# VH-VL binders against o27280, part 193

Target 1, 266 residues: o27280
Amino acid sequence: MDSMNVPEVLEIKRIVEESESVKTFIFSWDFRREVRPGQFVMVWDFRDEKPMSVSLIDPVRSEIGISIRRVGEFTDRVHGLSEGDLLGIRGPYGRGFELMGRDILLVGGGIGMAPLAALADEATARGMRVDALVAARTADELLFLDRLEAAGVNISTCTDDGSCGFKGFAHERLLTLEENHDMAAVCGPEPMMFQVMRILDERDVPAQLSLERYMKCAVGICGQCCLDDTGFRVCAEGPVFWSQELSRVREFGRYRRDPAGRRVPW
Below, E stands for the ipSAE of ESMFold2; O stands for the ipSAE of OpenDDE; V2 stands for 0.75 times the mean of E and O plus 0.25 times the DockQ between their complexes.

## First folded at step 9 (VH-VL)

Design J19 (framework fv_marstacimab)
Fold by ESMFold2-Fast, scan of step 9:
Structure J19 (fold): chain C 266 residues (1-266), chain A 119 residues (1-119), chain B 112 residues (1-112)
Amino acid sequence: as target 1 above (266 residues)
Amino acid sequence: EVQLLESGGGLVQPGGSLRLSCAASGFTFSSYYMSWVRQAPGKGLEWVSAISKTGGYTYYADSVKGRFTISRDNSKNTLYLQMNSLRAEDTAVYYCARLEDYYYGMDVWGQGTMVTVSS
Amino acid sequence: QSVLTQPPSVSGAPGQRVTISCTGSSSNIGADYDVHWYQQLPGTAPKLLIYGNSNRPSGVPDRFSGSKSGTSASLAITGLQAEDEADYYCQSYDRSLRGSWVFGGGTKLTVL
């Protein structure tokens, strides 16, 4: 599959406020450029370009959505935009999630629910039973609950502070869930994903994990992101990896890379 | 025409190795899970191994785990089965089969390749 | 065990109805995994006959039908014809075997 490597200037058609810190920006999209859950686009505000996961894929309305959490200068500027304003979009990039079987467990932490919300729509459309474990620090940071419920997803929640659902971390809540699944998809902070992966591996549940790492991009798909031990590039081979692939990477769950490529412990 | 064609079978001694290939044509190979199924002479079908679309996840029957390795090359539209430490009970016709994602069913089968393990 | 059980043989005369059972367990058919059926004519590769419990691929006559109830499934063949003489296999997925595709032992259909 070839992505288009030139940014297209698109009008913000609609903005959905998901939380105090998260907005979904919706654009008209020509689906002759196929987009699948788990893929990302480069978002250009005419100053900086950053990778963002696609959170809504709607061929019926000819729309895609990109959910952005306010965490720094770039995202603060983008959050200041209104409907009718313009952004540059190029992509999609990366491999998407693979689906197989009758049921799937989604485990999302914070903004990691964004690509999983798109996956939930596809899984539901394929007739799969979807269970979602949605985790956040507080109730106000739980994302996409109404959208998941509208799609027919069975939802469990957990918050670190106990303000909604189970009090504790995603992996602690997962240990209290009785049902096994044909596969799982996981996206969130890397320490959470590591703990969840270990539990799913013990249960022999095939898991796919979406791994967002620092990407350096000159033009096109020229990212300098890689994983230790295997040499996988997030923008080339990821961001979605199978648990069997990540189990061979000693770096996963222990270290990350800063913008300069230096190891930073979790 | 959608087709799967196996090759690489033959006669091998116990403890030996063989690599089977399955050439796919007429469909987008990278969009499907693939599997190997075997059938001993005069016996029933036995599932052996399966592989995800990208090759990132693999499944094995307990009878072959640790001895057989499934892999794929999507750029060549080819599925492989590396068979090591072969035993007399591995003697069978080996079929490659395409998996329907939703149903876990096998809708396209190859013609099979015979593997005989004997002294 | 999680292996699917089929009768080793069934027989019938032309024009009759035969049924082939496929009995599983709570970890496969009983866990709501679909059952698929394959026809293997003598000396040939298996061919998908029924998928998703009861659906027919294009080209399969409507006298072949599938059903599923509880931990079991059945293949029914009405208006039996000489060319139906073959081995028939059910197949499902088993959650307890570390995620495995499982076949029944096969049923040899003889047309008398």
Scores: ipSAE 0.653, ipTM 0.833, lowest interface PAE 1.9, mean pLDDT 87

Design J2 (framework fv_marstacimab; at its last look DockQ between E and O 0.92; V2 from the best seeds 0.00; counts 0 for: pae E 3.3 > 2)
Fold by OpenDDE, look of step 10:
Structure J2 (fold): chain C 266 residues (1-266), chain A 119 residues (1-119), chain B 112 residues (1-112)
Amino acid sequence: as target 1 above (266 residues)
Amino acid sequence: EVQLLESGGGLVQPGGSLRLSCAASGFTFSSYYMSWVRQAPGKGLEWVSAISKSGGYTYYADSVKGRFTISRDNSKNTLYLQMNSLRAEDTAVYYCARLEDYYYGMDVWGQGTMVTVSS
Amino acid sequence: QSVLTQPPSVSGAPGQRVTISCTGSSSNIGADYDVHWYQQLPGTAPKLLIYGNSNRPSGVPDRFSGSKSGTSASLAITGLQAEDEADYYCQSWDRSLRGSWVFGGGTKLTVL
C-alpha cells in the first residue's frame, strides 16, 4: 500500500475560529508531499473518517489548514478537540484546481470557501488578479474575509438576509456583474454551483467546480462517489471538475446518492 | 531535455480523417496546458486548439470547431488531435506547443508534422 | 485578416536597429493581455523570443526587446545580425472570440 494511504497521526498545532460553526485546524506538514488547492484529505478521529478540503497551504510555515464545519457527530467530536490533540490525516487526494490566465473569479458559498481560500492565496502569490464573490446565509457565516482582503483579493459579499453586501443568492449577484474573467472557480451548495455554472457557461467563462459526495475509500476503489452517466469518481477524477465535464453529469445540481446508494434530492 | 515530438501527419483525401499525436518528454506533462498550432505553406501561424492540464476543458478555433477533437493522456505524456471532415484549407504543418501557466504563451514547440489534404 | 496586425516585411543593414509593430484592439492587447513574440527561422519551428511583453527566455540575446502600450506592442532588434533574418510573430489572447490564442500575420525581416 502506498504510504499516502496510511493515516499519519498529527498533532493539532493551532485552532482558528472562523465563525460560530467553522474551525480551522492547523497541522505541521512535510511539503515533500505536494498538496494543491482543491484537494482533500481524510480526517480520522480514531472512530470515524471524513473527507475535508484543505483550506490553507503555507510552505513558509510548513503548515496546512483544514476547515471543518460543525454539522454532525463526527464534526462535533472534532470541534471538541484542543490544540495538542491528535488526529489521523491521510492524503492528499483528488484533483485540485488549475490556474491559468490573468484574472480569475472565485464564487464560494459557506464552507465552500475553504478550498477557494487556498486557491486565492496561490493565485495572488502568482500575481493574478482575483475577484471573490463570498456568499453565506448571514453576515456571521461569511468566511475568510479578512484573510482574503489581506491577500489582495477584491471581495464582493452576498447574504441571504442582506445583513452584508448583496441581498440574495450568489448567482443573482453574479448576474449583476458584467465583467468576465479568464476562468472561475466555484465551491458551495450544489444548487448554487449549478446556477453559477449556467451563468458562466452563457458567458463563455471556463469554470472549475468542486463537488461533494459521499466518500468512503478516497482512492477510487469502492465507487461510492461515482457520478451517474459518466462514471466519474469524485475522489479520483474530482473533486474539482471543469464545467465541460459536469455538463455530461446528469445528477449535478439535481440529486446525490446517500451511503446506501439511493438518490437524494438537494 | 524538454521535448515535443509530433507524429501522424500524411496525405489524406478531402472528407477523410487523421489522428495526430504529440509525445512529451523532459517535463511534467500534466502540469501544462497544451495546444496545436498550424501553418499553411507560405502562410502565418494559426492557433487550432488547446486543452487544460487535466484535459477537462478544451478550446477550439472557429475554423475547426465541430471537426477536430483535442485530447490528452497524461499517463502516456501524449497529446492528440483527431481531425475529421478534413478540407483542403486544413493543409499545414501542425505544431504541438506547451502553454505557459500565466500568460498563454507557448514556450516549447515540436518540429511539426505535415498534413496534406488533397484529392 | 489576422486579429493582430503586423507589417508584412521590414529590413535593415547589419548593426542597425529595427522595430516590428503589433497592433491589436481593446479585446486583446488593449485588455491588458500579455504579448509574446516568436522567431521562426527558415524551415524551422517557431521559437519563443519574448514572453510577457518584455521578458527574454534563456539563450535569447539582450539585443531583442519587447514593449507594450495601449493596444499595440513592439519588438525591437538592435545590432542587427545576418542570423536575425527570419519571420517574427506576435501573439496574445482575445477574450471576445470566446477565448482564443491569436497571432499576428507575421513579419519577414530581411538583413541587407
Scores: ipSAE 0.832, ipTM 0.929, lowest interface PAE 0.7, mean pLDDT 94
Fold by ESMFold2, look of step 10:
Structure J2 (fold): chain C 266 residues (1-266), chain A 119 residues (1-119), chain B 112 residues (1-112)
Amino acid sequence: as target 1 above (266 residues)
Amino acid sequence: EVQLLESGGGLVQPGGSLRLSCAASGFTFSSYYMSWVRQAPGKGLEWVSAISKSGGYTYYADSVKGRFTISRDNSKNTLYLQMNSLRAEDTAVYYCARLEDYYYGMDVWGQGTMVTVSS
Amino acid sequence: QSVLTQPPSVSGAPGQRVTISCTGSSSNIGADYDVHWYQQLPGTAPKLLIYGNSNRPSGVPDRFSGSKSGTSASLAITGLQAEDEADYYCQSWDRSLRGSWVFGGGTKLTVL
């Protein structure tokens, strides 16, 4: 009977426009409730509740930031909110990223850069060398570039349409990067993550990948976020998984399940 | 008091198996990578295996790959090493060690448990 | 066959300075991986002595110091004392062996 299972109603302190389709909502946060990069919160707009990754963790200012892409009715309503408006937040939930070594590679696609931006802040604060491969469909959707640059991250970009950086997919750009990393963290579209994981596995680079699945309870009870073959609950045993764990998961990168449990392609 | 305590060593025939345990106390076990390091009688230290904080990623020295399996149970604060197909060259004191995240330093060691493979 | 090479022994008189070398390659120390040092007193488990090339854990005297340059590292002990008689190991990460923690072969320090 954890008090974190009930949404806490919080005031939106600031809103940062990251792109035309992505906003970061910043809240005051009591860090007696520790938050780690890769964990998520359930955001409640008083009608519906959706999982969102934490993108900013700032204990000094007692703030967290939640980056939300406008993709449907829920996120449209949230994007229509202003500073001073209220949202419910429960969490944090899930397993965050682990850091080890000196050289880390971040590979983020679209909104997947959100949890990786938080990780980059932690990694640079620890004195790690951070390379980030930031991917999007088009240049205007590349996220957090200024923030990453200010943190001292070495940025490589790629866009599907070639409007910025390498023209092509993240895994194709990855093949042209030096193989000097001790670990990697990957978050973005699952087909991208699968291809990136294959390359990193061939290079013997330990990788952690953040998965998204349909969620209802967020605490591991309802089973809606389970992965095929292993029974891993993304909300409880993940959302961050090691590449060795995912090698046992047939569905990863190949198909997904809708809320009714039907297999559908990515 | 931060401590690591190994157990499960003993005398075993070549080709046999043993399971080592390492009980951790005095710190948040799930916040650390863990490692096994061995030392044959009269010889130096040899790294054997390591495991990530969650247990989701494992590392092995070439000399033990396919024969040894590292695991952990964070709910019991316990690290394990399942050793199969044991050979004479596996005879050693086996140490459990805690890894410092930032620098790969092994900052806490157990007192070791002796494994003797003899025929 | 250790990828990190240490002299098998060194010696010094009380009060003197001794150094213990640890020589690696471009796939470990030369790739700028950190070097750690461990002290193993006779009949005991190893103890972390220096981490991250030059940092001393709490309880390690200032007379122990570490450094790293190029493909090599060095442990220096000043004001040598009888209780410093021990085996000393360097340790790093080697990317060329599928990514592996590696120890040096060890150096026995004798206090004369």
Scores: ipSAE 0.404, ipTM 0.766, lowest interface PAE 3.3, mean pLDDT 88
Fold by ESMFold2-Fast, scan of step 9:
Structure J2 (fold): chain C 266 residues (1-266), chain A 119 residues (1-119), chain B 112 residues (1-112)
Amino acid sequence: as target 1 above (266 residues)
Amino acid sequence: EVQLLESGGGLVQPGGSLRLSCAASGFTFSSYYMSWVRQAPGKGLEWVSAISKSGGYTYYADSVKGRFTISRDNSKNTLYLQMNSLRAEDTAVYYCARLEDYYYGMDVWGQGTMVTVSS
Amino acid sequence: QSVLTQPPSVSGAPGQRVTISCTGSSSNIGADYDVHWYQQLPGTAPKLLIYGNSNRPSGVPDRFSGSKSGTSASLAITGLQAEDEADYYCQSWDRSLRGSWVFGGGTKLTVL
């Protein structure tokens, strides 16, 4: 068990520039250690370790991909690396997405499309019809459109500024889309996910949502696992939660916690 | 090899409660949606409830909503059905069935456990 | 009240062919959801006979075949044998009931 928690030092085989701020790092992977869409790994640059969602799972080529957005010192250092450089990878961790039925709606905002791109590959491979609503602030921040198109996914786009597709927010675009899906998977900013979940609940569509802040719960950091002001949620491990689970959490979509544990509005 | 075994059935009075269990063996239980299906004496099959792989999403037939609760313990490879406020019309053999997520079908069935609601 | 409709009984002689119909609606079979068939021998649990409209699990004889057209499906049994005497159920998924597994009322096959 302990050996499964030791970082393996892997060579960066290939880097794909997804946008100005996002890169996908591709590694050879031994699939005796199974990886599922929605799971994450701990990425170690030999100084700091951060959780990152798996965005590519390719057993045929024996590769995984990890998509990283530049948001701070750690991610800036990693973005400075080149093919042939080394990173420590530990995992996978967390609860992955579940699939049911013959058609699925994916709703992704920004880097939230990363775990959904891996899910799209799995859903398409098993014969599901996949509709993706890809949302971002601007056209340049829309991610994985070429990859989704190559996989046969039906794509709708949405940008805050109207530079590509529908002008507005993801939940506004969702109201104009066909209601007939067996299930949905959602990943992006928490306020966006809350609005999307509400619409899917009204349509009786089972939905799964991936929450970055609960990745730490899956590796045993108990303080980060508090879901409401009444205490600790023991039975639901992240980062992927069903809408039925999240509907019972007062904090979801409304509050976050500061370092002192106080509720702060989004 | 692959097996589902139900238990917990019996005779109960109207308004009473029973908890059914289904022990799974020979496969990776946590990788499957699971279901309960019932059959009243001399009648047809009726789907009752289903649960996602993690247990985070549940489905119920309208006839049992608010009275029955489906749950699972993946560490024990066991599916449960908590039945409250039982009625005479709940009298049936209750089957545990494994769900395939690709086609909404049931590929493995248990032997059933008899629930009789009578005074 | 079954969402899927089956004849309550069918009969045939050994060696003959019988068909069992399963009639649904636009919210289930008509919405291209798959139809599965189960065989229930007297005093036993149901057994999967046909899945995904026309596929046979390992061990099911090719005398059993399934088909689907529009809002209906059918199970065909050729070369009837005494051991085929059983109850047969179709099953699909219905989106209009907040998503639910639905069964037909069942058909009793008598081999005369």
Scores: ipSAE 0.772, ipTM 0.875, lowest interface PAE 1.1, mean pLDDT 88
ESMFold2 (binder alone), look of step 10: mean pLDDT 92; pTM 0.945

Design J20 (framework fv_marstacimab; at its last look DockQ between E and O 0.94; V2 from the best seeds 0.80)
Fold by OpenDDE, look of step 10:
Structure J20 (fold): chain C 266 residues (1-266), chain A 119 residues (1-119), chain B 112 residues (1-112)
Amino acid sequence: as target 1 above (266 residues)
Amino acid sequence: EVQLLESGGGLVQPGGSLRLSCAASGFTFSDYYMSWVRQAPGKGLEWVSAISKSGGYTYYADSVKGRFTISRDNSKNTLYLQMNSLRAEDTAVYYCARLEDYYYGMDVWGQGTMVTVSS
Amino acid sequence: QSVLTQPPSVSGAPGQRVTISCTGSSSNIGADYDVHWYQQLPGTAPKLLIYGNSNRPSGVPDRFSGSKSGTSASLAITGLQAEDEADYYCQSYDRSLRGSWVFGGGTKLTVL
């Protein structure tokens, strides 16, 4: 078995509270093992294992960050941990984002901003112009604003309740923006991503979207994360997909499969 | 040594098909966008198609859209161009080129393969 | 016919300075996309000569220089040599054409 498939027990170096429900866990990382924005790791708390996006990649400090939203039993346990506690990390896995061009648009919703924040860091470091549309239900749930601003990202905010920025959904705000980009990266609730992709396609803007599916093995063997009609495995061929690829995926924006393999509507 | 080597060119009748290949060596193939550029005899350079690093996104010039298909196999370090419904005006030397991911320039070129479409 | 416009030909004597212009539009060069230049010697494949408006790849002499202003770019060759006789192409990117790489029509440089 490849060494990358064996969980490495790592100490939580720091914990950053991003919001009431989101924490970023920082670990020391050996960058001989390459990690790219958009890739994920499997986080093991010695009871259960869940896929999580990498939200911070810092080669200077030799650190990575994993942002986790508190949503269930597993994440409740993880959120109860302290600096110095241990977690198992295996990976990274999956296909990350590709960068090309002069300027890029990031569209993120909620915890979907996690991989996009890492992408923003890379893009800005390369000298690209980065515009980010950051969406959340409320102002308090907007993630990584200070971090993005510090990186030189041009930020536009969108909230469902209008508590910050544009009142409405991300795709609605996008419709008000006339400027196009060389490419876009999108991550968030799948209904949001679906609407955003449609708009970008109409504008002939190449787009990459990060999908979330039930994932068990993370190595393309079990097939639990397969997408209908294409056979794409989110863990192997994804989680980042191009819009042209997703155009062939029937279930995108419509339904997902639960751990039992049943269709579950969004 | 960074190198691109085209193959698959030849003589084909109008309406026919041809598949070009470009073998890459000396660099991490999957880290780069790739493109095809052609040059008709005695004419200038014309961009034909481009493909993303993973192969998940493709670009086409209007002159070849619907007829040509660009693809890549990163496990084989090979770029492909499937050309269908060939026309006389498709006659050209076809170059594969490596795209720089920031400036949109082409920093590595193959020596080209000649495609002749004639009855 | 080409999206970018170049003079069909330029000429100069050895040691002289010659300039090749490349005129685009607001949707490519004018949209602040970089201009690249390629040299194509007779019977050979194109070679990247200038990238990013003014940068020289390794092995390209400093007598080659590029500049960009507004919707136009220029390639300058100083100390012209016989070996510089070739075709030169400018290239940029045009987002308005559904994302297209665009070339100039090419300029034939003759060394007298």
Scores: ipSAE 0.897, ipTM 0.950, lowest interface PAE 0.6, mean pLDDT 95
Fold by ESMFold2, look of step 10:
Formats: sequence, structure tokens, C-alpha cells
Structure J20 (fold): chain C 266 residues (1-266), chain A 119 residues (1-119), chain B 112 residues (1-112)
Amino acid sequence: as target 1 above (266 residues)
Amino acid sequence: EVQLLESGGGLVQPGGSLRLSCAASGFTFSDYYMSWVRQAPGKGLEWVSAISKSGGYTYYADSVKGRFTISRDNSKNTLYLQMNSLRAEDTAVYYCARLEDYYYGMDVWGQGTMVTVSS
Amino acid sequence: QSVLTQPPSVSGAPGQRVTISCTGSSSNIGADYDVHWYQQLPGTAPKLLIYGNSNRPSGVPDRFSGSKSGTSASLAITGLQAEDEADYYCQSYDRSLRGSWVFGGGTKLTVL
């Protein structure tokens, strides 16, 4: 029953409390199903199924970690689970991040740092220099700082309320950072990603950005994750897109769609 | 076993178009950035274009921007170069090359295909 | 108008040592981008000879060696043999040219 389209029921091995609102759930994983930073899995709690980014990829221990922010009924139920409890996992799905060169910039907002933490591990293992701009609303929501520091990542922080680091938005902090990167990887609230992409485009820094859209099938058949004007399916051609691809997407950074397909402002 | 085989070269008039192909074998094509490099008769090597693993990001030398389009089809293990508005200075042997994405070096080369732009 | 500068030719007798220089700038070699060397035998495609400044691919004899310092790099060839007669190109990456791969003009090695 080990199929990409059928959830595998896995035991939660460990739970790491990353913040008051974010937990990382760690599972055993058979790495014959390769996992790349930026890919996602569908997490099934036996009632509902939601896409979640992989934040830890550990082939040595044969483990993956999935970081989940408590934001609604599904995530409330999952946050109530303990080590030894079961979840269904299917995947991984989607296009992961590519690496190029030796200097990479990571820009993460909130839970968007989860896939970037996995990417940081891969980049540092390759000997790349990694700068990370970690953004959140408040200091308590800055994620993975100790893990990134231990990996040798150069961290800059910003918070909306100024409780840690630069007071303001990620793109405002970015304007004050060095411009010597070969590429960037960006994940977070879509308005943040849009503004960050504009700055990176002006600097001629190739950027990859991870999008989130409503998903049902996760394998590209149902069309619920499509982007306007391109027909790109976030679950199949994404969730990671290059900035050159997104420059042709009218909806990026301007609106999103609810489960019924209605346009909703950001 | 690792091979790159270019095709599609030929004689074309100035202002014309030509499409080059590069068939890849013996390695996982989608794991690599790819590049085109050209060499005019009796001259040195000149980088032309490069493309990311997914095909989602492209690079061009200033001399070809707006006229050439690099693309790839990972399901067919094939790299392409669409050349439009060709000029006499585009006359060259065009090589397909595999890029190492950390070093920025070209570790596998094809044998090249000749493009002649002449009136 | 090559971004990297190489001597147009060098020569040596069999058994001798020769060095081919490659001079860049602060936006390529001087920005600590790696230098790669390619050998192009007459009538053939280029072949990777040295990568990452000093590494030899499998099958390249140890009499070929590379080094980098500041804004310049060097290819050294010892124990010259007749089959070494070829054109040699250095290559790096230049971020200031809007992200471009850059080659030297090439050096013709003649074995006397």
C-alpha cells in the first residue's frame, strides 16, 4: 500500500515545539521516495487532508519533519496529538528548490521558513554560503533561528512590531542587505514574496518562490491549484516557481482564491 | 556513456531562423543546468545561453538577447536553441554543454553543429 | 574582447614545463569564482581538463595542474608530450555582466 496517491499511516516519532503556534512532527521515512526541499506532503488526520511543507530531510536517521502552524480546525486537531499517535502521509509532491552557485539568500516569512530550513541544510552541506532573512509579526514567531545558527547560516531578522531585529517588513530589511547572491529562495505570505521578488529582479538575482493554493488531488488532475493566465498547477508545476515564471502570472501577489474559486484579496 | 548530440545546424540567410536540438543520454537530464557555447571559425569559445534544471530560468549573452530562446523538454531529454534574426556574426559551431551548478563549469560537451549565416 | 585574458600562444619542447595564464577582474576570478580549463585538440570539441581551480577529472594526467590567486589563474603542464598540442581555454563566471559564463581568448600550445 505504499503509493504516492494513497496515504501511508505513520507514527509520530517526535514533536518539536518551534513556537507557541508551530510544531514540527517527525516521522520515519523510506528515502526510496526521494524528498527535496520545497516539496510538500498531504497530511491526513483521518477526517481532513491538507498540504504541508517538509522542513526536515534526514536520510541518516531515515526521518522527515513536517512543520505545522495552528491556524484552524485541522491544525488544532493535529497540534493536539502526541508522540506515538498516527497520521496519514502521502507524497512528496511538487517541484522543489534548485541550487546554483555558492551564495544563496533565503527570505522566509512565518511558517514559510519551514521549507527554507530544509534548503539551508542542503545548501550548507554543499559548502554554500547561506544568508537568511527571517521575518515574522513578533519575535516569538521567528522560526528555526537556533537550527540555522548551528548550521552556520548568517541570520538577519525582522519583525512587524520591532520586538526582534529590524522593525518592518522583509522587503524593507532586504534593501539594506548585501547584493552578492547567486540566487534566492523565498517563501512566506504572498504579498511579502511579491515585494521581495521585485527587489531581487532589480538586482538581477535569480529567485525561486514557493506558492500556496487550494489543493484537492495534489497530482495535477483536478485543476484546483491552477494559476491564472498560465495554467500552471501549483501541485504539479510548482509549488516552487522561478521569478521569471511568476512575472507572467497576473494573480501573484494581488489576490488568492477560496475553495469555491472566488477571487479574494490578500 | 554520458553523451550530448547536437543537430539542426545548416546554412541560413541573414534575418532567418534556425532551431538547434541537443539530445542527452547516459545521465539524469533534469538534474542539470544546460548551456550553449559557440565558436566562430578560427576563433575562441563564446558562451551563448544557459537554462535551469526545470527550464524556468534562462540566461543569455548580450549578443543574443531578444533573438535566441533556450528551452528544454525534460521528458525527451532534449535541449533546444531557437535562433531568430540571424546575423553573419552568429556563424559558428554551436556546442551543447552540461553545467555543474556549484562550480559554474561545463563538464560534458557535444561534438557541435555548424551554423552558417551567409547571403 | 574576451573578459578573461590569456596569452595567444605558448611553446615548449617535449619534457619541458609550460604555464598558461588567465587574468580576470574583481567581478569574476577576483570575486572568488572558480576557474576551469578546457583542452581543445585540433578539429575536436572542447574537453574539461581542470575544474574548480585545481581538480582533475578522471583520465586527465597529473602533469596537468591548475591554480588561482587574486584575479588570475594558471594552468601548468609538465613533461610536455606531442599530444598536448592543442588550444587551451580558461573559463569563469562574472556576476557583474548580469550573470554570465566567461571564457578566455584561448592559448595555442605548440610542442616543438
Scores: ipSAE 0.613, ipTM 0.841, lowest interface PAE 2.0, mean pLDDT 89
Fold by ESMFold2-Fast, scan of step 9:
Structure J20 (fold): chain C 266 residues (1-266), chain A 119 residues (1-119), chain B 112 residues (1-112)
Amino acid sequence: as target 1 above (266 residues)
Amino acid sequence: EVQLLESGGGLVQPGGSLRLSCAASGFTFSDYYMSWVRQAPGKGLEWVSAISKSGGYTYYADSVKGRFTISRDNSKNTLYLQMNSLRAEDTAVYYCARLEDYYYGMDVWGQGTMVTVSS
Amino acid sequence: QSVLTQPPSVSGAPGQRVTISCTGSSSNIGADYDVHWYQQLPGTAPKLLIYGNSNRPSGVPDRFSGSKSGTSASLAITGLQAEDEADYYCQSYDRSLRGSWVFGGGTKLTVL
């Protein structure tokens, strides 16, 4: 298992432009190192290292994909790379999603669709019926719609501004959907996930939620990775949590912490 | 050879507690949901509780909710059932069963351990 | 009462066919949750006999078959043998009970 903690320098085999701000970087992968949807890797550009969710898992082609949204200096540098350039990759890390039953609801917001796209591939490959609610602020920020459609996923879209599909928030759209599911997986902005979880809890649907904001501490102990009330360490126990686990966490959906550890409302 | 082996059964007074264990071998324990099923003497099978692969989600039959707690230790390949506030109607053979995650079926069963709740 | 209904007993002679029914509702079998069948020989633990309505695990003879229609399922046993004398249970999943695995009451098969 020591080999999982040593970065391997890999060549960028292919780059897929998902949107104006999101790219998927594809690498050859030795599947003797198992990787599951919901897990992440540490990406090293030889200056800085950041956690990134795995968005494509393809054992047939021996490839993994990592989808990266441009939001700061590290991601700007990585977006400037070309096919043939090198990155350090180590992992995978974290708990992945679990599958149970014959149907699953995916609820994704923005870049949160990245780990859910990998999960959709696994669920469809095993014969599950997959319904995806894909939410974003605008139509241009909806991700993976063509990939989900090609996989046979039943897609509903939702945009804050009404530029595609339902006009409104993911939880408002979910209230208009009547189908029950054996389980759900949710990833996106924390306020969205909190509202979606409340609806799924009332419907008695087991839900898994990915807390991507806490992935930064994959290799070490960090106070910012500790969830309030329970003492969870997201980098060790997450990033994927069940709704039953999150129901005991006062911080989820209500507070975040600044660098001084002070509670800041969402 | 996939095996499940239950232990911890015995005679207990009403209101008492027992903890059952199920030792798993021959498969990757952390890849499966697990379940407890019981059978009262001369009666049928009754599902009791189930637990997700990580242990983060649990299910309980109404008859045991609030009294029984299911848990697992994936590092020890062991499933547990903590039984509190035991009643005469909890008297049964308790089976450990492996859940298949697509069909909601039970493909591997242990041999069972007897729990008798009696004065 | 069991959520799934089975006849308490069935009987047949060697070489004959018997059918064991399992009747559910719209919240379980009627909601397209699969039916599984278990055989329990006297004094032993249950063994999976049929899974996913009609599939046989390795080692189960093809004289055992399962089917499902609407809110009901059926286990058929052809060419009865003395060693088939056992209790048979159907099992499905019920969404209305906050997610529950549900069993039928069991059917005692006697081979005369």
Scores: ipSAE 0.758, ipTM 0.867, lowest interface PAE 1.1, mean pLDDT 88
ESMFold2 (binder alone), look of step 10: mean pLDDT 92; pTM 0.949

